# VHH binders against Probable tRNA-dihydrouridine synthase (dus): the designs that were tried, part 6

Target 1, 316 residues: Probable tRNA-dihydrouridine synthase (dus), of Aquifex aeolicus (o67533)
Amino acid sequence: MNFKKGEVILAPMASYTHSAFRRLCRRLGADRTYTELISAVGVLRNGIPMKLAYFTEEERPIHIQVFGSNPEEIAQASVVIAKELKPDFIDINFGCSVPKVLRNKAAGYMLQCPPLMGEVVKETVEALKPYGIPVSAKIRLGFEKDEVERIVEELQKAGVSLIAIHARTAKQGFSGKALWHRIKEAKKVASVPIIGSGDVKSWRDIERMFEETECDGVMVGRAALSNPWIFKEFKEKRDIEVGLKERMDFILEELSMMTEYMSREKACAEIKSQIVQILKGVPNSRELKTYIVHAENCKELVKRIEEAKERELLYA

## First folded at step 1 (VHH)

Design d5 (framework vhh_7z1x_3)
Fold by ESMFold2-Fast, scan of step 1:
Structure d5 (fold): chain B 316 residues (1-316), chain A 121 residues (1-121)
Amino acid sequence: as target 1 above (316 residues)
Amino acid sequence: QVQLVETGGGLVQPGGSLRLSCTASGFTFSSYDMNWVRQAPGKGLEWLSGISWSGGRTSYADSVKGRFTISRDNAKNTLYLQMNSLQPDDTAVYFCAKEYSGYDSPYFDYWGQGTQVTVSS
């Protein structure tokens, strides 16, 4: 197992945590990354979605995240991915509450039935034995009811090697407060490493999660989109003031990396959502954000980003 | 404070058309992806369609592809679903849902009250 106690990890976030962003967060001190969500049935019918699955050695250790409603399909898709791409882990996502995943109550049913979650993991673990690739799981406390101890026990019995827990139920979404004490209680029944997740907003929150929950790793999601420097802040135990120029340089580097696995035109269209997120860290940036994302083409987008770097004193 | 208010549901005959609207308030509508989801009587939730914050990207479930069109008007804080060639099995409560993009686990943080669509002769 390649997991080290004390890791700080970039969480998977659809539309944001593609290769370029994972790579940049690794350079800033993230210890581990996850791909965006990959459909098991999609892999089996259409092949591996390389835009989602593409990664470089710099992103290792990397977990390729798979979801589905059928144990056999998840196991088969995992073998296809493992054989072709050789990730450090196959991750089974049981925490996704997106309606695409909830169609026919598939993912919700899995969270409602810990034995089925165990069956998925067991079949995937057995299928991956010839490839030597371990299985991790990303879960929530439960679907509607908190039953995290039972879920952890079923997954461990099935052969899971690592569990990340978002300290909310699926039905809760992001409402209310993440229940960190439930991670601590899950840790008491755990025989595998537990990664805590939920309401990590600053590097001090990373420290607090380790202290309060006794978890083995901390996963950072939303806060990393507006502040990817959070990983560096944690490693250095200090607040890092990041100006507009540095944020725009980050975007330009990300855009350049994106062209390794998509066309420049697609990269320029898709980077706009990343710009929206990174500018959330800049006070009074609404007009600047609107100006940049209204660019009609790549040339204009890059021009507006470069203009923003020069006008830091007016917009920061 | 955050509210999603749906209108446009009702009774329609098979083969007919209907347009649903969802008016948003209490958040910056133009910053978030939006979705339509339905629930037929005695069934689970079914995702139908999504639209990016800018309107530049749309996606559809296979069951509605070619029949339904999602759109948005960011100036009016309004999401639309144009439904054509309606079938009896399109009978359901239709929800608009705000997608909180950029989280470790993508999900819908706010839902409308739902609007009933009944397709029968």
Scores: ipSAE 0.000, ipTM 0.211, lowest interface PAE 12.3, mean pLDDT 85

Design d6 (framework vhh_7z1x_3)
Fold by ESMFold2-Fast, scan of step 1:
Structure d6 (fold): chain B 316 residues (1-316), chain A 123 residues (1-123)
Amino acid sequence: as target 1 above (316 residues)
Amino acid sequence: QVQLVETGGGLVQPGGSLRLSCTASGFTFSRYAMNWVRQAPGKGLEWLSGISGSGGYTSYADSVKGRFTISRDNAKNTLYLQMNSLQPDDTAVYFCARDTYEWGSPLYYFDYWGQGTQVTVSS
């Protein structure tokens, strides 16, 4: 099968987990990656958004993540993507609860109707049969009400091959505590692999999630943005101290990779959010962060990043 | 938590010498760059010298190059500033400061400071 028990996975995060970041996390020991959210309606009207759908062979296994509100549209967009890009999985997102998505009755909004989620998966599975590409789903415990067992049952009946569960309801967003015991309860009714997600902040949390939930894989989200070395820490069972030079080297490599699928100017603008996140791993980094992200052009941005590296080397 | 304590200040004649010490506790001393900063009466802070965690790299402000020497003893958790050829304009409170991972080029940012030790160069 296309999945091994014990995998540690980079979670999809809009604006952050583009190809360059996924490639670097794979090199650091992530076992699997997901694209950012791709609108089914957007694909059908405007074609595949290559900025979001671009991937390289080193990112495999790769899940191309699709969302929408309508089973037929999701299935048709999935076929377009499958034919052109041949991902390892098409993933259907039922977990995103940002206001724009909810207003369009898409993704996390659909958690209110598990039978409709089943219809989406069933139509997508049927449509992808000629291409031999399996379907995964990324879900939450429910919309407002925790219905995770019912959701899992509907999805596996529909032919889903793999389910990732963020252990919060859609309405919680990121508030409160992820309820890991609910992943364990979902696993009891599952006939497909379950990936646990939520409140994984360290490599020891990855171990604890496997132990406490008995899930088949663990997905790391926000913690990987400030510490992409978390995957290597888990594989090696040790804390890795990453200084400012290593963090800035990571950013420069990421920036270089980004130019494969966007202009240098666009890459320099967009890398600033990665810099904000990676510097969260550096105590008292507000002034450095502000200095770097206020660079007015690419040349100045790279210069300021190099200055940060040189300063740490002087005092190493 | 983190504590930095300066000693060795006092009164000295122009052309004289003093050695300042800063004893550190509450953190892994060898993993942090350390700095000396002074504040003259009625003036702002002036950075004087820095030394890497290993002691392999040092830097000095132009006003003290050739006269002051920074050093450290990581086994004793102690930072030193050897001050030679002291002048009346070296009169100031001298602070030991721990460097941070954070810095904003072109400025040095320090997260912990000692209480300071007074150096007075009398004419």
Scores: ipSAE 0.000, ipTM 0.100, lowest interface PAE 21.2, mean pLDDT 85

Design d7 (framework vhh_7z1x_3)
Fold by ESMFold2-Fast, scan of step 1:
Structure d7 (fold): chain B 316 residues (1-316), chain A 123 residues (1-123)
Amino acid sequence: as target 1 above (316 residues)
Amino acid sequence: QVQLVETGGGLVQPGGSLRLSCTASGFTFSNYAMNWVRQAPGKGLEWLSGISSSGSYTSYADSVKGRFTISRDNAKNTLYLQMNSLQPDDTAVYFCATGRPYWDEYSTGMDVWGQGTQVTVSS
């Protein structure tokens, strides 16, 4: 519910961090989850996209992440979501820099104007007061120029309750290195909890980010796709060797959960990218990945996943 | 300017074939999953097929499975839909649309859409 210093959090990742994956990561020790990105304008015109916004009580604390280009629309959409779904937080995305988002002057584009980011947060905070739902923000160091201290100060002045920082600029995307020292410097001006993010690849990186940045929480992104056990590894302070059977069992459980909010055929199609990611931890898995993901229908996909579980036993 | 342009539509007889193309410009095509969607007269949008950014993974709606094939050529920034065994019920405006960028942890769904190309299946 409330944020606790030392939380390890699953980052929002498009196409991957839907309800099923968030639930499984919670079971493995993730302390907090975020939905995928939801358009404020989309909510206002078409209603809440339940495929993106769907969550279960197991996923709490849950942040429903919204984005847009102006304060009024973001605040209005946030109220619609708050009334219907009662999330623990509304999160405002200021980090996304994909072409459509930038063309519409939304999300990461707004990093160019910290006062406007503050206006978005202030209006959303005020609109949500009757519902008792706090606002968090997911940011980068800046758009092209690193100005993270200014951004943090504008957001906390506006009433934000929690800030997650991906230690790259929006222009940088995923290129280069995440600049962890900038999280430490942002923490010095922060009066709200700071969650560090970027280049967390192992449970030891989670420890190092806490130690080097002094942040209050650590957010794990892409590494959780190949190793969702990273949360359990951190809690237990040990490397966990996960075999092929356990990885395939994870996929089958995820696939089953996905049918709660999408068709079985769509779930079987979409799970293929998750299978590619989770098999990155298996030696000599290129042939197996190709075999499984080229299944032409759900029945064949499940059959090939079951065969993969038996492969480890056959060669043991 | 981020843009998708569909070509290859037209009139075809039942049982015939058409190949649609969708040319992308203004963005790194190879970073995006791609989709084909159609809208029949007086009906809503129907998703038909998707293909991963690399082209390694494809998916199809049951209505077109076995008859339509999605493919892409990342070197040419072009998405294709090969349509075989066309039926009168396949008459629709066909759109290509971007999926989510594989590498971006904060991305949106089907963001960029083409203008559409008309396919009419009639004798």
Scores: ipSAE 0.000, ipTM 0.133, lowest interface PAE 15.7, mean pLDDT 85

Design d8 (framework vhh_7z1x_3)
Fold by ESMFold2-Fast, scan of step 1:
Formats: sequence, C-alpha cells, structure tokens
Structure d8 (fold): chain B 316 residues (1-316), chain A 123 residues (1-123)
Amino acid sequence: as target 1 above (316 residues)
Amino acid sequence: QVQLVETGGGLVQPGGSLRLSCTASGFTFSDYGMNWVRQAPGKGLEWLSGISYDSGSISYADSVKGRFTISRDNAKNTLYLQMNSLQPDDTAVYFCAKVRGYLSWEPDYFDYWGQGTQVTVSS
C-alpha cells in the first residue's frame, strides 16, 4: 500500500483544504492530503462537484472524502469518483455531527452504529475492487460514548486499509482536550495503520503524538491554517519565523491556483477566510486583517495584499 | 452581499456583564453555523464559541466556558453572546463569523465576518 509509517498529513477541513491549499502544504512537506467532504447523494444526483474533488498530481497521495447515510449510495458514489478521478484512496467520513445530518443517520451519526459503519466500508471496498482503489476512514472516538476499539475492529473486519482518529467524541466537537491515550489504546487492536489527530498545534506536538500514541501517522488540522509551514518545521526539526511578506505571498499563490477550479470572483471571496487564518500568526494584525478582508472586489483585495507585502519590505 | 453587524460592545468594569448582538443579512441565516471570535490588543485571533444552524450543537473555548453563552434567534437573523464575569483579559474586538456549509459548525471555518465591536474591561 502507498502509506509510509511516520507520515505527517494535512487534515480535511471544509472550505479550506481545496486543491490550492493542499498543493501548497505538499510543497511545504505534508506527505498526504484529503479533499473536503463530498456528499454521496450529491454525486449521484448532480455529478462530481469539481470545486471539492479537483486535484492535481502534486497532491498525491490524495484521499477523496465522501459521506452519506446509506451503504449502497456511498459505494455507488465512490465508484463514480474512482472511475473518473482515480484517487489514491476513497475516504469515508464518520465524524460530522450536525443535528440535521444525525436525524438522517449520516456521517457522525454512524459512530453510534459500528456494524453499520462496517457495512458502509464493506460495500465500498467490494464496489472498488475492479478499480484497485483502497478505502480509508476518518472517525472520532465515538458519538457521545467513547468506543473507539469497537469502531476500529468493525472497520478493519470490513476491509478498511487505513483509519484516522480525531481523539474526541463527536459530541465534544472541539471542546476539552484530545485524549491521545485513546489513540494508543485503539492502536493495540488495530491491524491497519492508525493516524492520530487532535490538538496538534506545533511540530513538537507532532513528535509528541508519535511518541505517546505509537500511531503510524499524524494529521494536522487547524494549526496548518495559521501555520502551513508546520510541515516544513517538522521535517527540519526547527521553528520557522514567517513574516508578513511570506504569508501574503502564500495567499497570492493560493488565490492564483484557486482559479483553476473556481471563478476569480468566488476565489477572491473565499480566500478571505484563509487570510484571517494565516494572519493569526501575526501579532497586531487586527487592523490589517480588517482592511484586507473588507475589500469590495478582487482588484481591491489583491491591491491590499500587495500593500501589506510592501509594508513588510519597508521595515525589513 | 453578505453583511454581519456586531453591536453591544463598550466599557465595563471587571466582574461585569455585556451582551453582544450580530445581525445578519444577504444569506439564509438559519442554514448556517455561526461563531464568535475575538482579537485582543497585540495578539492574533481567538475563537470563542460556535453554534449550529439549529442550536443543536454548541461549543466553547476553555477560556470562556462557563462565563459566556452563545445563542441565536433565526426569526430575527441575530446571533448573541452573553458575557458574564468579565475580566481585563477579555478586552478585545469581538467579531461574529459565518461558517461555510451546513455540515460543519466547527470553530474557525468561516467565510464572512463583521467589522467587530470593541469590548474594554477596566476600571
């Protein structure tokens, strides 16, 4: 299989981890990326959403992440995606827990029903055999009750090839602390690679997660949004100070790449959230952030980003 | 198109309370999760609280849990933050932020936010 023990991975994050951001993180040393969440029913009804599913060769290994409530529909959508796009993995999301989705027994609701999670994986694995595409799963410790060992055992019996665990229950969202020891305990019953996730805030946290949990890979989420250089920091074992100019250059490169799979006006609107995240790493950036993000159109946005770069160069 | 307007900030003494409001327009408010985020002088952004489209899922940062309460009124297109037991360290500009999509109410995944409202906690 194409997974190597010790990988550091960019987590799937809706609205952030589109192709441009994944490519830039790969260039900075991320070993693997995941698409944003794709609805199985949406694929079957409307075709593959290329804004979410678009990827380039430099993003490989790439996991295209799907979700749904019905094993047959997830399997059918996965075949459509595998045939057209040939990803390295189809990933099944079992972590999203919005109440409307839970009432429809989709995504994170399935954490309450490990045998059903197994059926989803089993049908998807069988359906993908002709295409040679393996299945991975992204899970939490459980819905409100931590039962991660049970979940892992059901998934691996169903034929899953790789499991990423966010060390919180779905009910916790991002509250409290990630329970890393539970990843270690899940690893004890695992016959497939386990990727640990949750509360990874620095490159030293990546090392600490490997040491404390004995997991096979570490997934970085929110910290990569404000510091995509975390991957390079880990590879080089050093802190990297990134100034305003380099952060703005990152944004301009990302914006340019986004136009490959969305309109320029949509890209300029959507990049604003990335700007907010990347400026979290810059002290005294409140006025600058507000100035840039309240640009009324694409020309003004780019102009304000360029002005921020000039300001950095003036003082450096 | 999308507008988010925060109100309710001001000067308050330590131990006091404030209620922030955020009025939304230009999108179907009831379809999206909402968040409160702040930025203190000389610091980066700090996520404080998130609420799903139907109020069924709510989360808080550890720094404000037990002191702040997020709520929403979908009929009025309004998000609220009730802030109790305010401390000098709560001094910041407070922003409301719209999350992207229906499935994620998770912190920091927002595509629009308002101009902010200043909260100053001092004697």
Scores: ipSAE 0.000, ipTM 0.180, lowest interface PAE 16.1, mean pLDDT 85

Design d9 (framework vhh_7z1x_3)
Fold by ESMFold2-Fast, scan of step 1:
Structure d9 (fold): chain B 316 residues (1-316), chain A 125 residues (1-125)
Amino acid sequence: as target 1 above (316 residues)
Amino acid sequence: QVQLVETGGGLVQPGGSLRLSCTASGFTVSSNYMNWVRQAPGKGLEWLSGISGSGGSTSYADSVKGRFTISRDNAKNTLYLQMNSLQPDDTAVYFCARESYYDILTGYPRAFDIWGQGTQVTVSS
């Protein structure tokens, strides 16, 4: 298995962690990446969504994340993906709790039935044996009740190779505090590597999570959107102050990469959410964010990004 | 009471070697990117070398690459610069400095917030 203890990993985040962002985070020191979540039913009906599933060799090791409500559908979609794209892992999402997903009894909803989670993993593991692709899972502590040890035991029995734990319940969403001590307790029953996740806001939090939980890897989510340099900060053990020019250069590079797997116009529309996130770290940037995201076309968007570089609100 | 103290400078003949040390107090070098910078007589500051907190990443100016080696001993809270094949144009005051701001696109430091007092290195007869 291609996993090293001590890895720092970019979390899957819908609308954000497409190929361009994953590549840039790898270059900044992320050890592993995950795609955005991909619907198993969607794959079976309409084929692989290349906007979500596209990746380059630079992004390896890569987990293509699948979700659904039915073991057979998840297994079959995973085979379709494995045959065509040959990822390092197929990852099963058991953590997403947005209303549309819950209404379809998928992903985080399945935390209510650990034996069913085990059946999903078992069928996917068996279906992927001819392709030699291991299965990982991304979970929460439970749906409403914390039962992470029972979930981990069911997934291990089913043949999972790696588990990432967001230290909140599905019902909790992002409210309250991530319960890092529960990752430590899950690690005690684990026979596979455990990746800790939740409330990692700085490179020092990455160190603290390793220290407090004894997990094998740390996954960074929302903090990487405003500070993709967090991976480099961790590797170098120092704070990196990134100015407006450098943030806008990052966006322009990301935009350029996005055109490899989507149209220029679609890329210009979709990069706007990334711009909002990366500017969160820039003081007095609310008006600038609004100005940039209200660009009506790609030419205007690029012009406004170039204007932002000239402002140099932080350090130059 | 944060400070850096350099030692190990002196007079050396061309082709000789010196090892500079820089001991930190009031902060831990393992938490910071550390650098060596020099100033030759009548000239500006020249960055020479940097090392990450873990020691896993090092960088060198082209003028010293292959001749100088930066290292650290985090247990002793100390930074070192091993200087080999010294030339007359290596004559300068050598400073260790803590990096406060870094240009991620170039890999070069932009600002330092703590400096040592400097140690004189003279390469001559």
Scores: ipSAE 0.000, ipTM 0.106, lowest interface PAE 22.0, mean pLDDT 88

Design e1 (framework vhh_8fcz_2)
Fold by ESMFold2-Fast, scan of step 1:
Structure e1 (fold): chain B 316 residues (1-316), chain A 122 residues (1-122)
Amino acid sequence: as target 1 above (316 residues)
Amino acid sequence: QVQLVESGGGLVQPGGSLRLSCAASGFTFSSYAMNWVRQPPGKGLEWVSGISWSGGSTTYADSVEGRFTIIRDNDKKMVYLQMTSLKTEDTAVYYCAKGYRPYYDSSGFDYEGQGTQVTVSS
């Protein structure tokens, strides 16, 4: 088993947690990373989407996250990925509740039937046995009704090795408050490690989640997009003040790494959402953010990022 | 060995009510959507109603919406069809049908029961 109690983990976030961002968070002290969610049906029809599945040894332990609506397709896609890429884990997404996923009865929709979730995990575990790759699951408390103890029991009975729990129902999305006490209650019935997730906004929240829930790991999502230094803050037990220059340097390094698995044009287009997120940590940045993301080509984008670095030096 | 046993049919007058029952065995009942389908005399099968694995979602054919209610009891492994304001057009053999998946789906079923006859006549 390649899991250590006390790990702090970068959550999978569609459009954000590709290889470059995962590598940079690992360098800043994240212990484990997950790919963005990958469609099982997509893998079976079109092959492995390397933009999503690409990873380097620096990112290990790496969970390649798969989603779908039936056990057979998820197991088959998992075998294809396992044979080709040899990740540390295949992770099954049972938490995503965006409208397109729900319309296809996939991921978070499956929280309505814990025995079916068990069948997905069991079939995937059995299919992966020749490859020696364990299965993890990322879940929510339930679809609309909180059934987290039943869900955990079904998954561990099916052979799951690790469970991450976002302490909200699928129906809530990101609304309301994450119910951390429900992670603690899930931990009481768990025979596998439990990773807590939801409303982790600072390194002190990571400590509080460990203390309040007794979970074995903590997963950081949206807060890592505006503050990837949260992992380093936790390891060093201190607040780190990150200026505009350092944030722009992070973006330039990320952009460079992205060209390993996508074209420069695609990388420059896609990095804009990361720039929006990282600038949330900078006061009075709305005008700067707009200026940078309106760059019409890669050369102009890089020029505007470099101009942003000079603003901090001017004010110093 | 999947088994579905329907009961509760009979002869009723127009405007009357009946409750159909279906007892399920041989599979994990709480993992699958359940449906009611019917076959009127001289016609093909018509899907009537569906209920998700948990009972949280229901759907109905336009011809019965507002008059019929589908209910399930997972502890007893039963699905029911409460029929009100019955019309002569509701005369049919009614079948309980196991869905392929936990959500209700009128597109297909992997097992149908034996059927129960409902006759609406004056």
Scores: ipSAE 0.000, ipTM 0.115, lowest interface PAE 20.1, mean pLDDT 87

Design e10 (framework vhh_8fcz_2)
Fold by ESMFold2-Fast, scan of step 1:
Structure e10 (fold): chain B 316 residues (1-316), chain A 124 residues (1-124)
Amino acid sequence: as target 1 above (316 residues)
Amino acid sequence: QVQLVESGGGLVQPGGSLRLSCAASGFTFSSYGMNWVRQPPGKGLEWVSGISWSGSSTTYADSVEGRFTIIRDNDKKMVYLQMTSLKTEDTAVYYCARPEDYYRYLSSGAFDIEGQGTQVTVSS
């Protein structure tokens, strides 16, 4: 798929950015979406995990994100995915640093060896040539040491088509501040589009990231979970007031869409984390949040969501 | 190239049973939801049943709920429709269908109908 300078993109976030959430963010103005991270070894042993990989045409352009510990596994899994799903991009995750991933020497662990990252991308690019599917990479500044220019150069040499940079090291996780000036420095050595990421908390931060870094696109992560309207706010250059009713309607629509690729029971269990996130955008919502997510079954959950909608009407 | 081959249809008396089979090839079967759809004489396609990629979730049209059971065997790349308590209204050509909108197994959406179908006739 073609990339357009100025895109605002929904970041991949495990447990959150499944098809329903990606579709709703696209409708609100997100230009591009990524799946949750998919294990290359998992694909090769058990087949494509459809809960993670399921997508609809309205989510395009779609990047299916893969991670692993070696070039051959990642390339082989990418071919399996490309043949069956025909995504716009295969994305290689080099940023995830959760303990399980690091123990398996995968994703963010590989930032310690930029030449190996290059080999992963090169083998995947070569393997995908018959399918005409380009490769993107999502990286951090480095593992412990910031060496983003070296990483970008290795990936470009390997044939990567697009790079998203979370402006932290893997060791930082989400601690400290995202170093936006390092995205700007990476952009200076880049011959492919660079997407900036990290500490984008409002639509004004999207504008600031474009201005300060000169990046080609901006990726929004955690802020989109509490405020998926951030994409619409950016497109319209205004703050949008979103009440409880609108937030609960969003959840009900998301829940309905989730039943396309999981059982109603699983959808009702999984949506609770989304409810926690979307209510973070509402002042004094801690008790309501707790009330809703402690529902023991789907019927009770939907009932409590509907009650939340009606309570907003009583305030007005 | 996606191929779906249906079999198991036939003539059966009202109240009887049949088991339809669908053999899939040309794609990673375990990654797709699958559907059964039917076409009664002189009518359009009617969705009958759906099953998720793993087989853990199933859904049925109101007209067949409690009478039909959809099953899959990912190792054999097969999907089945076990039909019981058959009615004259169940007379149709039955098709195994892969959703065009990737992995949808619910009642709505477009379907890949690749095979010739299998005829089920329920008559006394």
Scores: ipSAE 0.000, ipTM 0.141, lowest interface PAE 19.2, mean pLDDT 86

Design e2 (framework vhh_8fcz_2)
Fold by ESMFold2-Fast, scan of step 1:
Structure e2 (fold): chain B 316 residues (1-316), chain A 121 residues (1-121)
Amino acid sequence: as target 1 above (316 residues)
Amino acid sequence: QVQLVESGGGLVQPGGSLRLSCAASGFTFDDYGMNWVRQPPGKGLEWVSGISWSGGRTTYADSVEGRFTIIRDNDKKMVYLQMTSLKTEDTAVYYCAKGSYYRPWSEYDYEGQGTQVTVSS
């Protein structure tokens, strides 16, 4: 398999981790990327959503993440994706705890039945054998009850090749503190690589997670949205000061890449959320943030981004 | 409150057939796997068969595979066990159980009194 111990990985994040952002994080030192959530039922009814599934060779190793509520549908959708796109992994999401997903009894809802999670993985592994594509899983500690050891054991018996653990239960969402010691306990029963996730806020947290949990990889989520340089910081073992010009250059490059798989108009609308995130790293940026995201069209958006770059050049 | 009501048991000769029924109430039936488990006289519970929430997947204990068929009707909130080629060792009280169809038998919720199946010598 293509996993190397010590990898630092960009987490899948709906609305954010499309191809452009994954490519830029790879350039900054991320070792592996995951697509956003792709609905198994959606693939089977409407075909592969290329806005979510599009990737370039630069993004490899790439995990295309699938979710659903039914083992047969997840396996069938995974075959469709594998045949058409040849990802490095199909990843099955068992961690998403947003209300809509839980209401449809998908992803994180399935943590209530570890043997069913095993059936999903087993069926998908068997279906993918002709294509030589391994299966990974992204999980939480449990639904409301922490039973991560049981979950890990069921997935391993089913043939999973890699497990990423967000150290919270599904019911916690993002509340409370990620319980890193539970990743360490899960690692004790694991026979496959374990990727730790949750509350990684700086490159020093990446080091601490490796040390404290003994995990084989660390996954960075929300912190990468405001600071995609976190991957470079980790590789170089230093804090990198990133100014407004560099942040706006990142956005312009991302916007350009987005037009490879969506219209310019859609790209300009969707990049606004990433502008909000990346400006969180800039002090006193509320007014600037508001100014940029209220642009009425793509031409105005690009103009306002360019003005922000000039502002930094003028005021050093 | 979960309620499971089993029926269809009785006396049958070796090689005979019976169909067991289970009526479910008190939960969203089509969200859960359903199982049949049995308890032979003087022994512990033994898992027999499971069916996924959709009916698309079924599993069977080695001792009954090829002889028993589990079926569900989500509209009627029913699960059935069609038993053929019955053997004396199939004699047991049969219980319908809510839970994963992949054999987490320690986690089953069974609320019924069961239905007795006796296969005469």
Scores: ipSAE 0.000, ipTM 0.125, lowest interface PAE 19.0, mean pLDDT 87

